# Designs tried in a protein design chat: VH-VL binders against Vacuolar sorting protein 39 (VPS39). Part 25

Target 1, 267 residues: Vacuolar sorting protein 39 (VPS39), of Arabidopsis thaliana (Mouse-ear cress) (q8l5y0r16to282)
Amino acid sequence: PARIDAVESYGSKLFAGCYDGSLRIYSPPESSASDPSELHQETYVLEKTVAGFSKKPIVAMEVLASRELLLSLSESIAFHGLPNLETVAVITKAKGANAYSWDDRRGFLCFSRQKRVCVFKHDGGGGFVEVRDYGVPDTVKSISWCGENICLGIKKEYVILNTANGTLSEVFPSGRVAPPLVISLPSGELILGKENIGVFVDQNGKLLQTERICWSEAPTSIVIQNPYAIALLPRRVEVRLLRSPYPLIQTIVLQNIRRLVKSNNAV
Below, E stands for the ipSAE of ESMFold2; O stands for the ipSAE of OpenDDE; V2 stands for 0.75 times the mean of E and O plus 0.25 times the DockQ between their complexes.

## First folded at step 7 (VH-VL)

Design p3 (from be3 with heavy chain G33Y S56E, light chain D28S; framework fv_benmelstobart)
Fold by ESMFold2-Fast, scan of step 7:
Structure p3 (fold): chain C 267 residues (1-267), chain A 122 residues (1-122), chain B 107 residues (1-107)
Amino acid sequence: as target 1 above (267 residues)
Amino acid sequence: QITLKESGPTLVKPTQTLTLTCTVSGFSLSSYYVHWIRQPPGKALEWLGVIWSGGETDYNAAFMSRLTITKDNSKNQVVLTMNNMDPVDTATYYCARDYYEWSGSDYYFDYWGQGTLVTVSS
Amino acid sequence: DIQMTQSPSSLSASVGDRVTITCKASQSISNYVAWYQQKPGKAPKLLIYDASNLETGVPDRFSGSGYGTDFTFTISSLQPEDIATYFCQQYDNLPLTFGQGTKLEIK
């Protein structure tokens, strides 16, 4: 079997980004009314392999449905037109980028590379234009847009980068063991990871409420799938309702799960 | 080379204001938090307060009403001002650097000044 | 405020001895404890942080352990240059607080 490093939904299909740099497209099992009480799960079937998609492992993907684009992070950040996957743009300055965030409303991309944070804007015609480049004191471990500003997880601290003037404002420490996690909410507010808890802050990093999400262990990845927060913990996934008191809905015990991805299956 | 050095008067009369300056070298005050800690002769260390890289301050509630910490990044100086000194305030006063650059998170100290003994007596 | 109770207040030991100092917090502080060495007339020096992590440049005869409320600092084989006062410090919550110190001296 092929090693898959990234998964993303596209309509009813699944896109899988592979370690060998290929993109694999899977179609859902065909509905069969000839056996209406079929209890056996049908498997997604490989429809197409795009062998020349990237020279490096595809480590992240995101479908930008409103723009008919696929964003991929591999050796750099690339944009491909949907549904045909023609190359629209490659952000050469993103070579070696380790994290990114997309603001769909404004069409803004930010990414981190080494000790820099770069901002590009989609120009509406398919091209991307560099807006700015900011120096930061250390490697960014997590990044997200928060309104017009950018929240960064650096070392053991959360920091708000003011995009107008490039200043950094400290928010609070990320904790001791787990790496920092910055998660954006549809409201523009953030959930910041601190050990086994998720803390709610506004777009300026100010505490929004005293109530927190409490996972049973420190998560390594969190995905918001409204109305749920889905966290990858050691040996399990926890699904919590994004409503106070953030109750545990489901625990799924899984082997060898590396990353969680959003579903874009809004039919 | 990273250094911190306290300076100011070594003798203060009761009711007077103490002003101590911590001059730093080898790092930027725009990147690090700096704390003030004191130690009465033969006793435990006592935390007074901190000034953050961005200029915000936190104080020990026991001293908050008479304590102010300020800084001037361009001069590489952090200043502690304490009003209404009393003989019980006799102590060696230290400035110390917070461990992580940009971080106020951990509040433990990798570099300390030599300390300056302030005696409050009349 | 979180009280840090350190024991013993003083101890005498011989070169080569194993020395243990304890620190107890009045409430759970996870692993947010640092240990310092202070020689007479000098500023404290960081030895241990996060209860058990050895600061760079510090000899490996020094170690720390503990979680929650009970913390231990150990010198596995006492050397003459280790004679000093040792302090624990919590950094779980403000105000930062220190133990009362343990004065270590040679028998």
Scores: ipSAE 0.000, ipTM 0.392, lowest interface PAE 17.0, mean pLDDT 83

Design p8 (from be3 with heavy chain Y107W; framework fv_benmelstobart; at its last look DockQ between E and O 0.01; V2 from the best seeds 0.00; counts 0 for: pae E 13.6 > 2, placed apart)
Fold by ESMFold2, look of step 8:
Structure p8 (fold): chain C 267 residues (1-267), chain A 122 residues (1-122), chain B 107 residues (1-107)
Amino acid sequence: as target 1 above (267 residues)
Amino acid sequence: QITLKESGPTLVKPTQTLTLTCTVSGFSLSSYGVHWIRQPPGKALEWLGVIWSGGSTDYNAAFMSRLTITKDNSKNQVVLTMNNMDPVDTATYYCARDYYEWSGSDWYFDYWGQGTLVTVSS
Amino acid sequence: DIQMTQSPSSLSASVGDRVTITCKASQDISNYVAWYQQKPGKAPKLLIYDASNLETGVPDRFSGSGYGTDFTFTISSLQPEDIATYFCQQYDNLPLTFGQGTKLEIK
């Protein structure tokens, strides 16, 4: 059985990107009513395995529903048509990229590779064109669009990269223990990780509110599924409501779990 | 030319609140963090806290219950507020600029204000 | 909190002498040490960062070394204008902490 490193949903289906480069597609069992209190329900059922989907492990995926595309991160960044998964484009310059962010409104992709941040634009057809390439002072550990600029987690701090001129502006440090973690909200604002605390900032890195979302430990990754924030912690998953005071809704304890990471959207 | 200048009262009575203003020039508060550090007469420097370019703060735990740092980027001002002053708080108070505009991991200070002596006595 | 223990607390030396000041950190701080010069009634002036790197415009008679917990600051040939208090600062972790200083005087 293949190790799963990335997950994404499309309609009722789940896509699982595997370490062997295969893509597995799961469908829900037929179920319109259920009693979760004492009955066991069927789980998602494997519908299909696409062997050889990529040559290298699939480490992240994102469905770009407005464009009918699936973005995959493996050896490089590739785009696939939905629902048939035909490869539409491969960003060859993204070979070795470790993180990316997609701006769906503008059709812009940014990714980090070594000490570079590169920007590509979807040309409206099946192709992408390079717009810009920036040098940064160290390896980028987390990346997200913030308006027309890019928020980067580098070393132990957050910075804003001005895409017009390539300059960096300091926001604040991420902490001594946990690496930086940048999470975009559907509204376009950001949650920046500071140890076990999530700090809410606007697209300029300015503090949005004094209230913070507090996890029991520093998360490895966070996924936003309104109205919930879902954080992967070393030994568990915490689900919190994205409304002050961000109450804990559920804890799922995970024994012997290997890290599962989508590029910027882990489960 | 990069400058920082502290201003505010030089004499405060015990239990009163101290408010000091750091006015900066030659750099943007939207790009650099600014720290507050004090030096009691004849003693070591004590780091009080910092306000980062994005407005977030970090405070020394020894002072955080009575310490607030705020700023106004458009006025080039960083403000220190310290409640419940005591004679032990008599010190020269400095504001200082973070070294490097993009990294908080290099938390040493390339530019300092001249300092302002604040005496707390009855 | 990381304690920086600086020694000696005062030092008297002749012009041309080599002087050495030490700081010991209470835990491993890698090379995250800065050294400052402070003249009476003045703000500190940065001399050394990352334990051994000279700040721009600082004379090369000043030097620093160390890694981990033990750090040294050296003036290779003392000049009259070097009369000041010198102190170290760690920046490995918050809160930032300073040595108590070494008052340097000319004999």
Scores: ipSAE 0.000, ipTM 0.464, lowest interface PAE 13.6, mean pLDDT 83
Fold by ESMFold2-Fast, scan of step 7:
Structure p8 (fold): chain C 267 residues (1-267), chain A 122 residues (1-122), chain B 107 residues (1-107)
Amino acid sequence: as target 1 above (267 residues)
Amino acid sequence: QITLKESGPTLVKPTQTLTLTCTVSGFSLSSYGVHWIRQPPGKALEWLGVIWSGGSTDYNAAFMSRLTITKDNSKNQVVLTMNNMDPVDTATYYCARDYYEWSGSDWYFDYWGQGTLVTVSS
Amino acid sequence: DIQMTQSPSSLSASVGDRVTITCKASQDISNYVAWYQQKPGKAPKLLIYDASNLETGVPDRFSGSGYGTDFTFTISSLQPEDIATYFCQQYDNLPLTFGQGTKLEIK
């Protein structure tokens, strides 16, 4: 079977990015489309396989609905027109990029590769224009827009990159074992991971409140679907309300952990 | 048709600064990256650096402290500046464009300049 | 940096011979390999990209194969105009790196 590394929803369909570089499109058949069951997603059927979509595994995908584009991170960062998936743009400089963040309001893309952070702007005509390129002291493990600034997880610490002058300011250490995790909120504020705790900071890395999100274990990924935060933990998914005291709303126990589907926008 | 052409001094004295210009035609510098590669006589090709379509640069760490690449899209020119030249820097210097298409782009070179031999001696 | 080790460093062959040159990458580079031909006093010319794709206008006697760390370039029937130095190049990561070159001479 195909190994799926990224999932994204588009209308009633699911896009699955595979380790072999193919894109798989799933849709519910007419008979299952009318069933609002909580397990509706499990009845999705393969509609189409786009072989050769990417030379490398498709690591992440994001539907940019307001722009009718699909963003994919694989060999590089590519943009495909929706609904037909015709290639619109490929960011050559993003070849070897390991992480990215999209600012939908401004139409700004940032990504990291090696020890560089690059910023591109969508020009509204399907093209992308390079805005800035910043040097950083080490490989970036996590990246997110933070208002006008960029928050980076580097080594075992969080830093804020000031986009106007390129300066880095340290926020706090990310912890001993868990990798750094930077998550953007629609408000422009961030959630930063520290072991099993999520910490709220503003766009300059300033602590917003003393209350924390407390996950049962250190998450490896978090997806925001306002008003919920959905975290992937070693043996479960936890859904929490983004309102103090951040109560646990739902737990989904996972079987066959190594076969998990990952997504940027799916709930 | 697509062309790239290097120009600049062919003889440089030790400790001086080298300045080479790559003039392109048949394509826009706003759409392609332009790379500099050198080849000492009888030796392998060595990548020096690139200026991307948007104007940012990446350099080989071995040269980063003394190398600068700039461009002027309106003049169709890319300029390489390398400080503190040494006899071991004697080489043929090439500019080349990377591959670009909407269906895919990559860092291999479909068009090269003819190359310019730069000799560093006293 | 990714090291590209090319072999042999030189070879002599007769017109009509099958010629094979190999490149080994120090780490997995998928299929991100190009092959260039360089004739004396001239710039390199692209022959193969993505390990196995033939560049437009290049004769079909030239071919490439490989994935991961081991790559092969082949001339199926050597012609006199093929005397040149051949280089492999990886483009999986920066800095871009080339093999040391294989000098091909006709007997």
Scores: ipSAE 0.000, ipTM 0.474, lowest interface PAE 13.7, mean pLDDT 84
Fold by OpenDDE, look of step 8:
Structure p8 (fold): chain C 267 residues (1-267), chain A 122 residues (1-122), chain B 107 residues (1-107)
Amino acid sequence: as target 1 above (267 residues)
Amino acid sequence: QITLKESGPTLVKPTQTLTLTCTVSGFSLSSYGVHWIRQPPGKALEWLGVIWSGGSTDYNAAFMSRLTITKDNSKNQVVLTMNNMDPVDTATYYCARDYYEWSGSDWYFDYWGQGTLVTVSS
Amino acid sequence: DIQMTQSPSSLSASVGDRVTITCKASQDISNYVAWYQQKPGKAPKLLIYDASNLETGVPDRFSGSGYGTDFTFTISSLQPEDIATYFCQQYDNLPLTFGQGTKLEIK
């Protein structure tokens, strides 16, 4: 089987983007209609393989439920209709993009390509219109909407890109242990990773809290599932309460985990 | 009918600035990227840069320091400005439209201007 | 930059002959290759895109193949009107680059 590089949840289904450019769709067994209060082990079954979904490896995917679209990052950024998965749009300028962030509320896409940050707006009709293009001093490693601004991980520092005037403001160094990690919170705030610490900042890069969320190790990714923050560490997953003092709730020892995905399943 | 047409001086002196205008019809510049490509006599095609539908630009690094592309959507015109021209810059200059469909687009060219020969000479 | 090495630089063939032109990319560019025909004093004309897709209105005697680094353009039966220079182009990444061209003549 092809290596899975991206995972996303759509309803009860799981989407797996593969290195070979194929998309695999997995579904739970029909018997899964059990009491949501009970913990069940489900064996997902391969339902469908879409060969040639992309020409290059699928790097990331995101379900835009409100718009019934699947966003895929591969050779470019593409949007596919759900559930049929027909391609409805391709952002030509995003060819070679390495990171993106979707603002579902406003319908904005930002992505980085080389030393550029581009902003596109969904026109509501299935199309996208370019609204901004910014030059940045170096390759962007991480990107996330922060209110109306964009937080960037560039080199070994976090910066805020002011979308109104294109100016960059330095937040703080990201550290040496791990690549920049930018996590969006529903409130519009961000968690910025520095080593094993998460720092809370507002849309302007101002520190919001003196308290920090501390992990046992530097996380590679964090998923927010209120009221919890779930961090993927090298050899385990830590679940912490997203309230001060951010206590450890649970540690799950898992081997060879590469991706965490928030489930959008309704309970 | 889709058309692109290059216009401007056909003779430029060394160190002077070249200004070419690409006038388009049959489509909107707000929907397509327009690229500039040149071809020295008897030689290969060389990509210079692009102005995308949204107005942003990308340039070949070899020309970035002296090349500027702008456009006026309302006039259906794209303008190329290249500074410090040299005899080596003698070439036929083309503007071309990139491919675009609702479901996809890419960086190959389905429509070209006829090209304009620009000679750089004293 | 991605280099496109095109061969041969020139070719002479008879009417009805099968003509083959090759283009080699300096790196894997998937199928992001286009082929153009350029007649003397004219702008290039798109013939093939995505390495193997025939542009609308182009005769089916023209074809393309390849994936990765090695690409081939073919005229199955050369016609007199096919006298031109042919170019490959990659559009995997910027800057866009072209092959050196193949000047095709008829014997």
Scores: ipSAE 0.231, ipTM 0.736, lowest interface PAE 2.8, mean pLDDT 91
ESMFold2 (binder alone), look of step 8: mean pLDDT 92; pTM 0.938

## First folded at step 10 (VH-VL; framework fv_benmelstobart)

Design g1 (from a11 with heavy chain D106Y; at its last look DockQ between E and O 0.02; V2 from the best seeds 0.00; counts 0 for: pae O 9.9 > 2, placed apart)
Fold by ESMFold2, look of step 10:
Structure g1 (fold): chain C 267 residues (1-267), chain A 122 residues (1-122), chain B 107 residues (1-107)
Amino acid sequence: as target 1 above (267 residues)
Amino acid sequence: QITLKESGPTLVKPTQTLTLTCTVSGFSLSSYYVHWIRQPPGKALEWLGVIWSGGSTRYNAAFMSRLTITKDNSKNQVVLTMNNMDPVDTATYYCARDYYEWSGSYYYFDYWGQGTLVTVSS
Amino acid sequence: DIQMTQSPSSLSASVGDRVTITCKASQDISNYVAWYQQKPGKAPKLLIYDASNLETGVPDRFSGSGYGTDFTFTISSLQPEDIATYFCQQYDNLPLTFGQGTKLEIK
């Protein structure tokens, strides 16, 4: 069974980026069963495996729907056309980056590598111009744009980096077991992970609401595809509605992928 | 009123399995973590493990091979099961609530059960 | 595992005295330390969290300080009802670990 390090959605499809560098594409079946108990684990079926999508493990992905692009992080940051997945650009300076965030409105890319946070702006062509380079006190575990500022998970804390002056403001501590996980919402607000719990904050790190989203396990990755949050867990993917009380919509069990791949090839 | 109460046998024989139930009131197990902690007579407290709000568990490695924590949110119960009891396992066993606030769990304990002494003897 | 070494193991003091107890962590744990009071036959009671913050309902004669590896718990003016064992707990990493305790008695 293939280790999945990243997940993203495009329309009705689910993309899974694997440790072996392959990209797996899952679709809902056209004749999906209506049985509630059977439906939760059998809703998505493997449609396609793109072997050799990346030379290195795919660490993160993001669908840029307005541009019909898939942004991937592996050896570096790359852009791929949708739906055919052809590579259209690679950001060479981001080689060795471990996390990134894209601000589509402004055309800004930020990424982290080692103890640095770098900001690039799209120059209107196929290139990017370096804007800022900040030092941070430790390796960034998670990163997301937060208005014009950047929210970072560093060590076991969440902080906001002011991009104008480079100062860090504390938000609150992350979990003791799971590393920090920062997820942006389409509205610009954030979900901050604390073990299996997601805490909703505004772009200043202030509590947005008291109700939390609760996963069965601590996610390693979460992607937002309105109205859904899709979390990658150690042995499964959970899909929850991004509306209080955040009910579980689907569970996709990954430990049986070997059998699913064989069945999908027959379809 | 927030309460936790441990219940179960107070005497078990060596090699037997201990099952303790923590019944909670005044808070939801779907929102809070619950821990099991024991205190051998005259000794320091020992953390055994935790069950998260989502149902996942984390155990102290020293006990992992024989320890299971489960829960039933609808019954407000957290259950400790510990196999192959030995006289050195004689202790007062506590369940405790993890402190939670708007920013989540903190891994220190604002409410404890009264504790139940379990003696392991032939 | 992070070891919490507490000192002294026992202490005898007079009513009104200032009492100080220390805990030393085997590695940097930031401010992730709690302090508890445990009376004989009773469950522990939380007094201090995040090294220095007083829990709700705890008298202001109790205080805590420290960051990194060295932590101090203080009773500014000892009262008769403070007879108990006091211990620290780290919550930087699992497994959660506790100091050996300081038995406090009034002379």
Scores: ipSAE 0.426, ipTM 0.749, lowest interface PAE 3.7, mean pLDDT 85
Fold by OpenDDE, look of step 10:
Structure g1 (fold): chain C 267 residues (1-267), chain A 122 residues (1-122), chain B 107 residues (1-107)
Amino acid sequence: as target 1 above (267 residues)
Amino acid sequence: QITLKESGPTLVKPTQTLTLTCTVSGFSLSSYYVHWIRQPPGKALEWLGVIWSGGSTRYNAAFMSRLTITKDNSKNQVVLTMNNMDPVDTATYYCARDYYEWSGSYYYFDYWGQGTLVTVSS
Amino acid sequence: DIQMTQSPSSLSASVGDRVTITCKASQDISNYVAWYQQKPGKAPKLLIYDASNLETGVPDRFSGSGYGTDFTFTISSLQPEDIATYFCQQYDNLPLTFGQGTKLEIK
């Protein structure tokens, strides 16, 4: 079986980016598509395999619905038209990029490569223009927009990159147990992972200490589906209300789950 | 050999400004965080603030209004400036290096200066 | 701020005794606790980090345990050179905070 390294939702379809560079498209059964109101377990069917979608493993994908684009992270960052999947743009400077964050509201892409953070802006016509290039003191592990600023996981600490002046403001260590986990909120705030705790910070890196979300275990990923935060734990999914005191709403025991993907009122 | 050494006045008058210098050796300030911690005689340790390797600072909110930490990497010096000193500020002041492992800073301290006792008195 | 409540404030024990010091955090701080030894007139010395990890070069008679809010520092067999004040410290969040300290004496 093909190794799937990235998953994304596009409408009712699921995109699976594979290690071999292929993109597999899965569709719900015909019956389920006709009656979306019915909640029942369905098996998705492989609709199409796009071989050679990427020359390298597809590490991440993101559907930019407002722009009808699919962002893929592989050898570089590429943008593909939806639904035809033609390549619209390739960010050459993103060759070797390990992380990215898309600001859909403003149409900004930021990505990290080694000790560089670059910012590109969508020009609305399928092109992208470089607008910023920052040096940072060490290799970036994670990256996320936070308002007009960028939150970085560098080494084992979180820092805020001020996009206006390029200054870095360190926030706090992410700890030793897990890699940095940065979750952007629509408000511009962030949830920063520390062990099994999510710490809230504003776009300037100010800690909102009174607001902490605690998971049963350290999550590997978190999906925000207002009003809920959904965390992928090692052997289960934990759903908590994204409101103080962030009570546990539901635990879903799942085995061998590796990825959570947000879809229309679904995960 | 890794060393930190605090230097500065040991006697300060009330309302005056304290300036302490931490001179480090054996490591680069561009790679390590340096903290300032004080300890009143016979009392617990109190964290004052930190200067990151990149130059950013964080302060204990209790002292933020009157505390400034700066550094000169080329001189291997970190400077603490604390305004409006009061007898209650009498303490041994330490600079300490943040523990660094696997390219991470963790906010506990593996090396300390010997400390310098600062007495605030008229 | 996170409060670290350390107990006891003072302790007297005999050589060879097992000594236990506790520190309680005002909130869950995972394992982000360090323990220091401070001898008179000296700076604190790091003994334990991450609640239970022994710092390099520290005798194995020293140990730490705990996770969340309750932490314990232990000397399995007290030695004369262990006369000192011991402090816990949290580094979960700023500001960093220390326990009140435990002054350890030998009978």
Scores: ipSAE 0.008, ipTM 0.505, lowest interface PAE 9.9, mean pLDDT 89
ESMFold2 (binder alone), look of step 10: mean pLDDT 91; pTM 0.923

